# Designs tried in a protein design chat: VHH binders against RNA 2',3'-cyclic phosphodiesterase. Part 2

Target 1, 188 residues: RNA 2',3'-cyclic phosphodiesterase, of Aquifex aeolicus (o66967)
Amino acid sequence: MKVVRAFVGFFTSKSINEVAERIKKEVDLKIMGKWVEPQNVHMTLQFLGDITEAQAIEVIKNLQEISKKNIPFRIKYKGLGVFPDVKRPRVLWIGVSEGANKLTNLAKEVARLNAKKGIIPKNSKNFVPHVTICRIKSYDRKTLNELLRKYRTVEFGEDEVNKIALISSTLTSVGPIYTVVEEFYLGG

## First folded at step 11 (VHH; from w4 with S59Y)

Design x3
Fold by ESMFold2, look of step 13:
Structure x3 (fold): chain B 188 residues (1-188), chain A 122 residues (1-122)
Amino acid sequence: as target 1 above (188 residues)
Amino acid sequence: QVQLVESGGGMVQPGGSLRLSCAASGFTFSYYDMSWVRRAPGKGPEWVSTIDSSGDYTYYADSVKGRFTISRDNAKNTLYLQMNSLKPEDTALYYCARDLGEYGWGTEFDHWGQGTQVTVSS
């Protein structure tokens, strides 16, 4: 059976989509990896993994319902963090300050409605709103620690969250290609 | 049905080597990061190593760096752990785990195997 790798989320605006390039230049090769291209910078509300076309149809129906019951809201991007933790950083990301609770509630609703249709969430931990800027291959520990401390209270920009989408990804030799399968504007 | 089956454990003397394998089925193996996690007697789970979905990036706990090598064969849906210069402290039940990476908001694993026992003793 045909499956696709997919997630629910949205792409960021110009306010932060070039932060990865700026941070890459600042660390000057002391943190190496795949730095996210501006066009690929996004927020994930739920990772779906491999889903069938039938499952994608159910997700689309759920997103339409959710979009009607939510209004647009503003978020502020603030701070840098890593996953899974500072002792073993694999992913460098930008956090969210204002609007984080609204993002969390939206992610919970997405997961809840999809679970009712048998589309089981892949994760059991509390949602952490974040925007990935680098998948780390190697790093200098001092440089990373200083970077995280320097940016702890720095605001990178703002977005209006006004739509949600089902997005599929295809891995290629030059990185992932993202395709918007279907999107819905909030409040509509 | 997601299934992860570890093999290759056994008893070895200190300084010896073992290669662990994990056969994966029931999901698109190449879509996921994979990890090895171990549980020593009387201890909680300890992360050992992670390899990303393509095999390009590998990560190791400090206690095993330079001694262990993680690898994967996406054509065979198999994860490996080459363990060299084994120490008594490496004695544990070793689990293969499907790793959610950035989508697990930390070190969240959503599926585990049954484990394979590694015992390092004189």
Scores: ipSAE 0.555, ipTM 0.795, lowest interface PAE 2.2, mean pLDDT 89
Fold by ESMFold2, look of step 14:
Structure x3 (fold): chain B 188 residues (1-188), chain A 122 residues (1-122)
Amino acid sequence: as target 1 above (188 residues)
Amino acid sequence: QVQLVESGGGMVQPGGSLRLSCAASGFTFSYYDMSWVRRAPGKGPEWVSTIDSSGDYTYYADSVKGRFTISRDNAKNTLYLQMNSLKPEDTALYYCARDLGEYGWGTEFDHWGQGTQVTVSS
């Protein structure tokens, strides 16, 4: 049985897709890891892990239904954060201010419909809207703390969330390669 | 069925060393971050260390940095924890866990083993 690694989400607009490269340059090797390439910057609403082709078909049907029941909305990208915390940072990310609740509700709707078809998310039940910009390998603690403080109130840009997609990924030594399997515009 | 089986625990004196192993099966091991979590008597779970799916990225709790080394062999579907300079505070049941990574916010795991006991005493 063939499986694919997949998630539900969308790629960001040009407004923030180069933030990773700018921050990488600013920290000048004091924070090292896999910095996300502009074309790969995205918002994940639900991580599915490995799913079968039959499961992918059901996800696609659910996304089409969700797209008809939701209208586009604005989000604003603000601030930098880390997971899990500054003492053990694994992931550096951009947060969401305006529209965070709407993203959370959309993510819950996706998870609910997929769960009714037996497609269980491989992510936390406590959704945190974020856009990953670096998977951290090593860091200088002073540099990281100063970076997070500097950018705490900085707005990086905005998007209109107007579509959702099923996206498959292939992990490589260079990083993930993403393929849009199917996408739907919100608003019907 | 995801299966995680720990081994290599035992009793050692303070300052001693142990190497823990975790045999994984029932999933594509090389796709997942993996972690060691420990539970001392009378305490809740405590994260110890994480290694990413490729093995290139490792993370450690402050209490074990410099003393413990996490590693993995994706060809053998095995996770390891080399523990040096052991202290009585390291006494705990050590679990191998499948880490949800960024999708668990760096703190959540979806599968666990039964654990292997490490006891550090004189």
Scores: ipSAE 0.462, ipTM 0.746, lowest interface PAE 2.4, mean pLDDT 89
Fold by ESMFold2 at other seeds, look of step 11:
Structure x3 (fold): chain B 188 residues (1-188), chain A 122 residues (1-122)
Amino acid sequence: as target 1 above (188 residues)
Amino acid sequence: QVQLVESGGGMVQPGGSLRLSCAASGFTFSYYDMSWVRRAPGKGPEWVSTIDSSGDYTYYADSVKGRFTISRDNAKNTLYLQMNSLKPEDTALYYCARDLGEYGWGTEFDHWGQGTQVTVSS
């Protein structure tokens, strides 16, 4: 059976892509890895893992319903973090301050409707709004700690969340390729 | 269905070496980060090591850094763990796990194998 690796989310505005590039230059190779390409910078509301075409159709129907009953809202990007923690940093990300609760509620609504169709979340932990900017290969510990402290309260900019999409991903030797399967603007 | 089958466990004396293998099927192996997780007697699961989907990025628990080496062969759909300088505290059932990466906050897995037993004693 054909499956697609997919998530529900949206791509960020181009202004946040410039922040990611500035951080990459600031650390000057002292944090190395796969830095996310500008066109790939995104927010994930729910990771679906491998889903069938039939499941994708059900997700699309759910996103259409959600889009009709939610209006656009503002989010503010603030701070840097790592997953899972500073002792074993695998992923460097930009966090969200204003609008984080609205993103969380939207993610919960997506998960709730998908669960009614038997599409259960692949992870058990609470949603953490974030935008990945680097998959870390190696790092200087002092540089990473200083970076996280420096940016903990820094606001990078804002975005209007005005659409949600089902996005498929294919990992290639040159990085992930994301394809918008379907997208819906909030507010109908 | 996703299938993960570990092998290569056994008994070894302290200071010895073992190489674990995990055969994967039922999914596109090269799309997924993969991890080794172990469960010692009377304890919960302990993350050991992770390798990203391409094989270029590896991560290790502090307790195994410098002694264990994770690797993968995407052409053979196989994950490996080379375990050197084994200690009695490495005694555990070792599981191959499909890693959710950033979508599991770096700590969650959605599929597991049956495990292979590693016993380190004299």
Scores: ipSAE 0.386, ipTM 0.720, lowest interface PAE 3.1, mean pLDDT 88
Fold by ESMFold2 at other seeds, look of step 14:
Structure x3 (fold): chain B 188 residues (1-188), chain A 122 residues (1-122)
Amino acid sequence: as target 1 above (188 residues)
Amino acid sequence: QVQLVESGGGMVQPGGSLRLSCAASGFTFSYYDMSWVRRAPGKGPEWVSTIDSSGDYTYYADSVKGRFTISRDNAKNTLYLQMNSLKPEDTALYYCARDLGEYGWGTEFDHWGQGTQVTVSS
């Protein structure tokens, strides 16, 4: 059976898309890994893993319904964090201050409708709104701690969340390519 | 029908070596981070090691770093754990687990095997 690797989410605005490159230069090889390219910076509401074409069709129907029930809202990007913690950081990310609860509610609605169709998320039930900027391979502890302290209250920018999409990824010789399968604007 | 089947456990003396394998089926193995987790008798689960979906990034608990090596072969849908310089405290049931990665905040797994027993005794 043909499957695709997919998630529900949206790409960030240009104002935030270059933060990963700026932070990468600031840390000057003292935090190394896969730094996210501007065109790939995104918010994930639900990670689906591998899904069939039939499942993708059902997700698209659900996103259309969700788009009719929700209006656009503002989010503000604030602070840096890591998963799981500073002693074994795997992921460096940008957090959300304003609008975090609305993102969480949207993610719950996506999960609820997809679950009714037997499409179970491959993510935690305890949603944490975040934008990944680096998948960490190695790091200097002092540099990481100073970076997190420096940016704890820094606002990086904002977005209007006005659409949701089913996005697929494909590995190629030049890395992952993200493709918008379908997108729907909030507010019907 | 996600299935994870561990093998390669056994009894060894302190200082010995074992190589564990985990055969994966029912999902696209190369899409997922994978982990080894162990459970000593009467204890809760202890994370041992994680490897990312591509095999390029590996992570180890301090207790095993330098002694254990995680690897994967995505063409064969197989996860491995090479365990060297084994100690009595490494005695445990070893599970391979499908790791949720960043979407599980680096701590959550959604599928486990039945485990393979490793016993380090003299």
Scores: ipSAE 0.536, ipTM 0.777, lowest interface PAE 2.0, mean pLDDT 90

## First folded at step 14 (VHH; from x3 with L100M G101A E108D)

Design z5
Fold by ESMFold2 at other seeds, look of step 16:
Structure z5 (fold): chain B 188 residues (1-188), chain A 122 residues (1-122)
Amino acid sequence: as target 1 above (188 residues)
Amino acid sequence: QVQLVESGGGMVQPGGSLRLSCAASGFTFSYYDMSWVRRAPGKGPEWVSTIDSSGDYTYYADSVKGRFTISRDNAKNTLYLQMNSLKPEDTALYYCARDMAEYGWGTDFDHWGQGTQVTVSS
């Protein structure tokens, strides 16, 4: 059976879509890697990996159920962080202040329903809301530490979280191409 | 069913080399970042190296940088670790792991094999 690479999430508003380019210019090649293009800036609630058509149908049904149980809410984007940790930075991301708990609860609900259908096992820890802006290839440690300190309390913008989507990706040499497979507006 | 099977371990003298392999099945290998993790006797797991899904981005623990090289062959669904200039401190059970650390759930690895033993001694 044919599979696609997919995640559950949503694309961000234009207010923060250019932060990656601004930070890229500020660090002036002292942090190098794949900086996320404005059209690709998004929030991932759950990475699904490779899913079949049958699994995609079940995810879509789960998202529809979740959308009925949740109402829209505001989030504020604040601060920078890295995963997995500051000693091993692989991705640089924008964090969330207001609305972070609601995003975490939404992500856990998505993961719980998908685990119930045997798609992805339920995660054992809380989700950290984030928007990836760079996959890091190389970095100067002093520059990265100063960047994280400088931006710890900086607000980058806000969004209303009013929909969730199943999004597929095709990996290319110049980055992923994303396609919205199905989306649902929150209406609970 | 996700399956990861490591091979290529063995006994080697200090300064020697080994190449570990990991055969992957039950999932679309090219969609996932992959890691090597080791567990020395009496110690907890230690991350060794990570390679991204395309093979273009590699990461190494300081203790192995310059001596170990991670690679992958997505056509063969195989992950590799070339280990050169081996030291007694590299003695461990080496695991191939599917890496999920970038997705914000605090879980680094969601699947791994039973490991292959590497023993470096005179």
Scores: ipSAE 0.765, ipTM 0.879, lowest interface PAE 1.1, mean pLDDT 89
Fold by ESMFold2, look of step 17:
Structure z5 (fold): chain B 188 residues (1-188), chain A 122 residues (1-122)
Amino acid sequence: as target 1 above (188 residues)
Amino acid sequence: QVQLVESGGGMVQPGGSLRLSCAASGFTFSYYDMSWVRRAPGKGPEWVSTIDSSGDYTYYADSVKGRFTISRDNAKNTLYLQMNSLKPEDTALYYCARDMAEYGWGTDFDHWGQGTQVTVSS
């Protein structure tokens, strides 16, 4: 049976899409990996993994419900972080200051409705809003620590969150290809 | 239904080697990052190693780097851990786990198996 690899989220505006390239140049090969191309910079609210067409239809219904309950809101991008943690950094990301609570609530509602339909287990912990800019393969610990300290209070830009989408991904030899399966504008 | 079944554990002398396997079923294995996690007697879980969905990116805890090698065979839905130069400190119950750590929820693993025991003793 056919499944797709999917997530719920949205692509960012151009306000921060080039930050990955700037930081890649600044670290000058001391942090190596897949640096995210400007056109691929996005916010993931929930990774769905493998879903069937029937599950995708249910996710789409859930996103439509959620979009009606939420109005557009402003977010401010601030700081850098890593997941899972600084002792084992796998992804480098840009954080959110203003609007972080609204993004967290949005992500928790997405997860709640999808868990109610059995698509993915409910997660009880708080979501940390983030925009991945590098999937780290290797790194110099001193360089990474200095980068995180340098950027801790730096604001990179702003965005208006006005839509939410189901996005599928296909990994190719040249990187992921993303397809917007369905998107919904947030209500008023 | 997600199922992860570890095997390949056993008793070995210090300096020896073991190869762990994890058979995965009930999900599209190639879509997920996978990890090995261990629990030593009297201790909480300790992350050992992670491999990304394609197998191109591998990560190791400092305590095992250079001695352990994680790998996967997506055609066989199987995760592996080659453990060389084993030490008594490596004695633990080893779990394979489906890794969700990069998505910002603070819960690193959403499924794991029952584990396979590794005992390093003279």
Scores: ipSAE 0.761, ipTM 0.874, lowest interface PAE 1.1, mean pLDDT 90
Fold by ESMFold2 at other seeds, look of step 17:
Structure z5 (fold): chain B 188 residues (1-188), chain A 122 residues (1-122)
Amino acid sequence: as target 1 above (188 residues)
Amino acid sequence: QVQLVESGGGMVQPGGSLRLSCAASGFTFSYYDMSWVRRAPGKGPEWVSTIDSSGDYTYYADSVKGRFTISRDNAKNTLYLQMNSLKPEDTALYYCARDMAEYGWGTDFDHWGQGTQVTVSS
């Protein structure tokens, strides 16, 4: 059976879509890697990896149910962070202040319902809301530490979370191509 | 079912080399980042190296940088770790792991193999 690479999430508003370009220019090649293009800026609630058509149908049913049980809410984008940690920075991301708990609860509900259908195990650890802006290939340690400190309290913008989607991805030589498979507005 | 099977361990003298392999099955290998993790006797897990799904981005613990090389062959669903200039401190059970650390859930690895023993001794 044919599979696709997919995640559950949503694309961000224009309020933060240009942040990757701004930060890339500020660090002036001292952090190198793949900086995310504005059209690709998104929030991932759950990476699903490889899923079949049957699994995608079940995810879609779960998202429809979740959308009925949640109402739209505001989030504020604040700060920069890295995964997995500052000693091993692989991904640079924008964090969330206001609405972070609501995003975490939403992500945990998505993971819980998908786990009941055998798509992935339920995750017991707390989700950290984030928007990736760079996959880091190489970096100057001083530059990265200063960047994280400088932006710790900086707000980049805000968004209303009013829908969730199943999104598939295809990697190309010029970057990923994302396709919305199905989306649902919160509040039904 | 996700399966990860390590091989290539053994005994080697200090300064020697080994190449570890990890055969992956039950999932689309090319969609996932992969890592090597080791457990020395009486110690907890220590991350060794990570390679992204495409193979273009590699990451190393300071203790192994310049001596170990991670690679993957997505056509053969196989992860590799070339270990050169081995030291007694590298003695450990080496695990292949599917890496999920970049997705914000605080759990770095969601699946592991059973490990392959590497022993560096005179």
Scores: ipSAE 0.776, ipTM 0.886, lowest interface PAE 1.1, mean pLDDT 90
Fold by ESMFold2 at other seeds, look of step 14:
Structure z5 (fold): chain B 188 residues (1-188), chain A 122 residues (1-122)
Amino acid sequence: as target 1 above (188 residues)
Amino acid sequence: QVQLVESGGGMVQPGGSLRLSCAASGFTFSYYDMSWVRRAPGKGPEWVSTIDSSGDYTYYADSVKGRFTISRDNAKNTLYLQMNSLKPEDTALYYCARDMAEYGWGTDFDHWGQGTQVTVSS
């Protein structure tokens, strides 16, 4: 049985991609790893892992329903964070201030409908909206701590969330290749 | 159904070595980051080590750096933990876990094995 590695989300605007590139240059190799290429910077609402073609069809149906029930909304990008935590930073990300609650609700709606179709995340706390910019391999602790402090209150820009997509990924030696399987514009 | 089955635990002396294995089934192992987590008597869960889906990135808790080595064989759907220079503080039930920490849902691990006991004592 064929499976694909997939997630639900959307790609960010070019303005946020420029912030990601600026941060990469600012740390000047003191945080090393796989930095997300500007074209690949995105918001993940739900990581689906391995899904079959049949499951992908059900996800697509769910996204279509969700898109009809939600209207576009503004988000503001603010701050930097890491997952899972500052003691073991594996992923560096850009956060969201305005619109974070709406993104969290959208992500929970996606997860709820997919759970009815057997695509179930484990129940947990609210989703933390984020845009990943680096999978960290090594880092200077002082540099990372200073970076997180410096950007704590900095707003990077804003975006309008007006679509959601099912996106598949293929890992290659030069990075992931993302394919939009289907996308839906939010209605109202 | 996702299954994770740990093995290789036992009793060892301080300074000794032990190799844990975790057999994975019911999912595409190569798509997921994997972790070892331990639970010592009277303590909550403690993250030990993580390896990314490709095997290229490894991460260790400070308490085990230089002594433990995580690895994976994606062709055999198996996760490993080589534990050297064992200390009494390493005594715990060791779990293999599928790691979801990168995705923002506040749950680091979505599936766990039943664990394998490691006891470091004479």
Scores: ipSAE 0.739, ipTM 0.868, lowest interface PAE 1.2, mean pLDDT 89
Fold by ESMFold2 at other seeds, look of step 19:
Structure z5 (fold): chain B 188 residues (1-188), chain A 122 residues (1-122)
Amino acid sequence: as target 1 above (188 residues)
Amino acid sequence: QVQLVESGGGMVQPGGSLRLSCAASGFTFSYYDMSWVRRAPGKGPEWVSTIDSSGDYTYYADSVKGRFTISRDNAKNTLYLQMNSLKPEDTALYYCARDMAEYGWGTDFDHWGQGTQVTVSS
């Protein structure tokens, strides 16, 4: 059976889609890697890895139920961070201040329901809301540390979280393409 | 069910080389970042190296940089660690791990192999 590489999440609004390009210019090659194009800027709530069509159907059912139980909410994008940690930074991301707890609860709800269907094994840890802007290949440690300090209190924009989606990534001769498989609007 | 099986460990003198392999099955190997993690006697786990799903991005702990090379063959579902210029402090049980560290859950690795022992002594 055919599998796809997928995640649960949503694409961000225009308010922050160009932050990657601005920061790329500011660091002037002192942090190099794949900087995320505006159309690809998104929030991942749960990476699903490889899922079958049958698993995708179950995820879609779970997202539909979750969307009925959650009301749209505002988030504010603030600060920069790295994963997994500052000693081994692999991705640079934008954080969330307002609405972070609601995003964390939403992500945990998604993970819990998908775990009941055997899609993602147990996860008892808390989620850190984030929007990746660069996969780091090489970096100057001083530049990265200064960047993280400089932006700690900087707000980049806002968004309304009003839908969640199952999104797949496919490889083409032009590069990765993200496809919304199914999306659901959050309701009261 | 995800399976990771390490091999290639053994005993070697300081300055020697070993090549570790990890056979992966039960998942689409090319969709996942992979890591090597080691545990020396009486110590906690120490991250060694990571390679992204495509093989384009590699990352190394400072203690092994320049001596170890991570690689993968997605057609063979196999992860490798070439270890050169081995030192006694490299003695450890080496694990192959499926890496989830960049997704914000605080869980670096969701699946581990059984490990393969590397012993560097005279």
Scores: ipSAE 0.784, ipTM 0.887, lowest interface PAE 0.9, mean pLDDT 90
Fold by ESMFold2, look of step 21:
Structure z5 (fold): chain B 188 residues (1-188), chain A 122 residues (1-122)
Amino acid sequence: as target 1 above (188 residues)
Amino acid sequence: QVQLVESGGGMVQPGGSLRLSCAASGFTFSYYDMSWVRRAPGKGPEWVSTIDSSGDYTYYADSVKGRFTISRDNAKNTLYLQMNSLKPEDTALYYCARDMAEYGWGTDFDHWGQGTQVTVSS
């Protein structure tokens, strides 16, 4: 059976899609890696990994149900962070201040329904809303620490969360290609 | 069902080398980041090394940097850890783990193997 690499999420608006380019220039090669291109900047609510067509159908049904029970809401992008932690940073991301709890609840609803269908059953922690802007290959420790401190309280922009989608990804020689498999507007 | 099976452990003297392998099945191996995690007797799990899904990005704990090399062969669905210049402090049960740390859920690893024992003793 054919599988695809997929996640549940949405693409960001113009308000933050160029932050990666701006930060890349600011750090001037002292943080190296794969910086996310503007067209690829997105919020991941749940990474699904490899899913079959049958699993995709179940995810789509779950997203339709979730979209009926949620209305659009505003979020504000604020601060920079890293995963897993500052001692071993692998990805650099933009955080969320206003609307973070609503995003967390939305991600938990997605995860709960998909777990009932056996798609990703063992996720016991709370979701931290984030938008990845760089996968870090190497970094100067002082530069990264100062960057995180400088941007801790900086607001980058806003977005209206008005839809959720099942998105598949394919890595090409030019970079990842994302395809919206199906999307649903919030509002029931 | 996701299955991760480690092998290649054993007893070696300080300064020796071992190569660990992890056979992956039940999922599309090339879609996932992978990690080695170890548990010394009486201690909790300690992250050792991570390799991204493509194999282009590798990360190491300070305690093993320069001595251990993580690699993967996506065609064979296999993760490797080459361990050189082994020390008694490296004695532990070594686990292959599927790494989910970049996705914001606070759970670094969603699946673990059964582990392979590495014992470094004089």
Scores: ipSAE 0.771, ipTM 0.880, lowest interface PAE 1.1, mean pLDDT 90

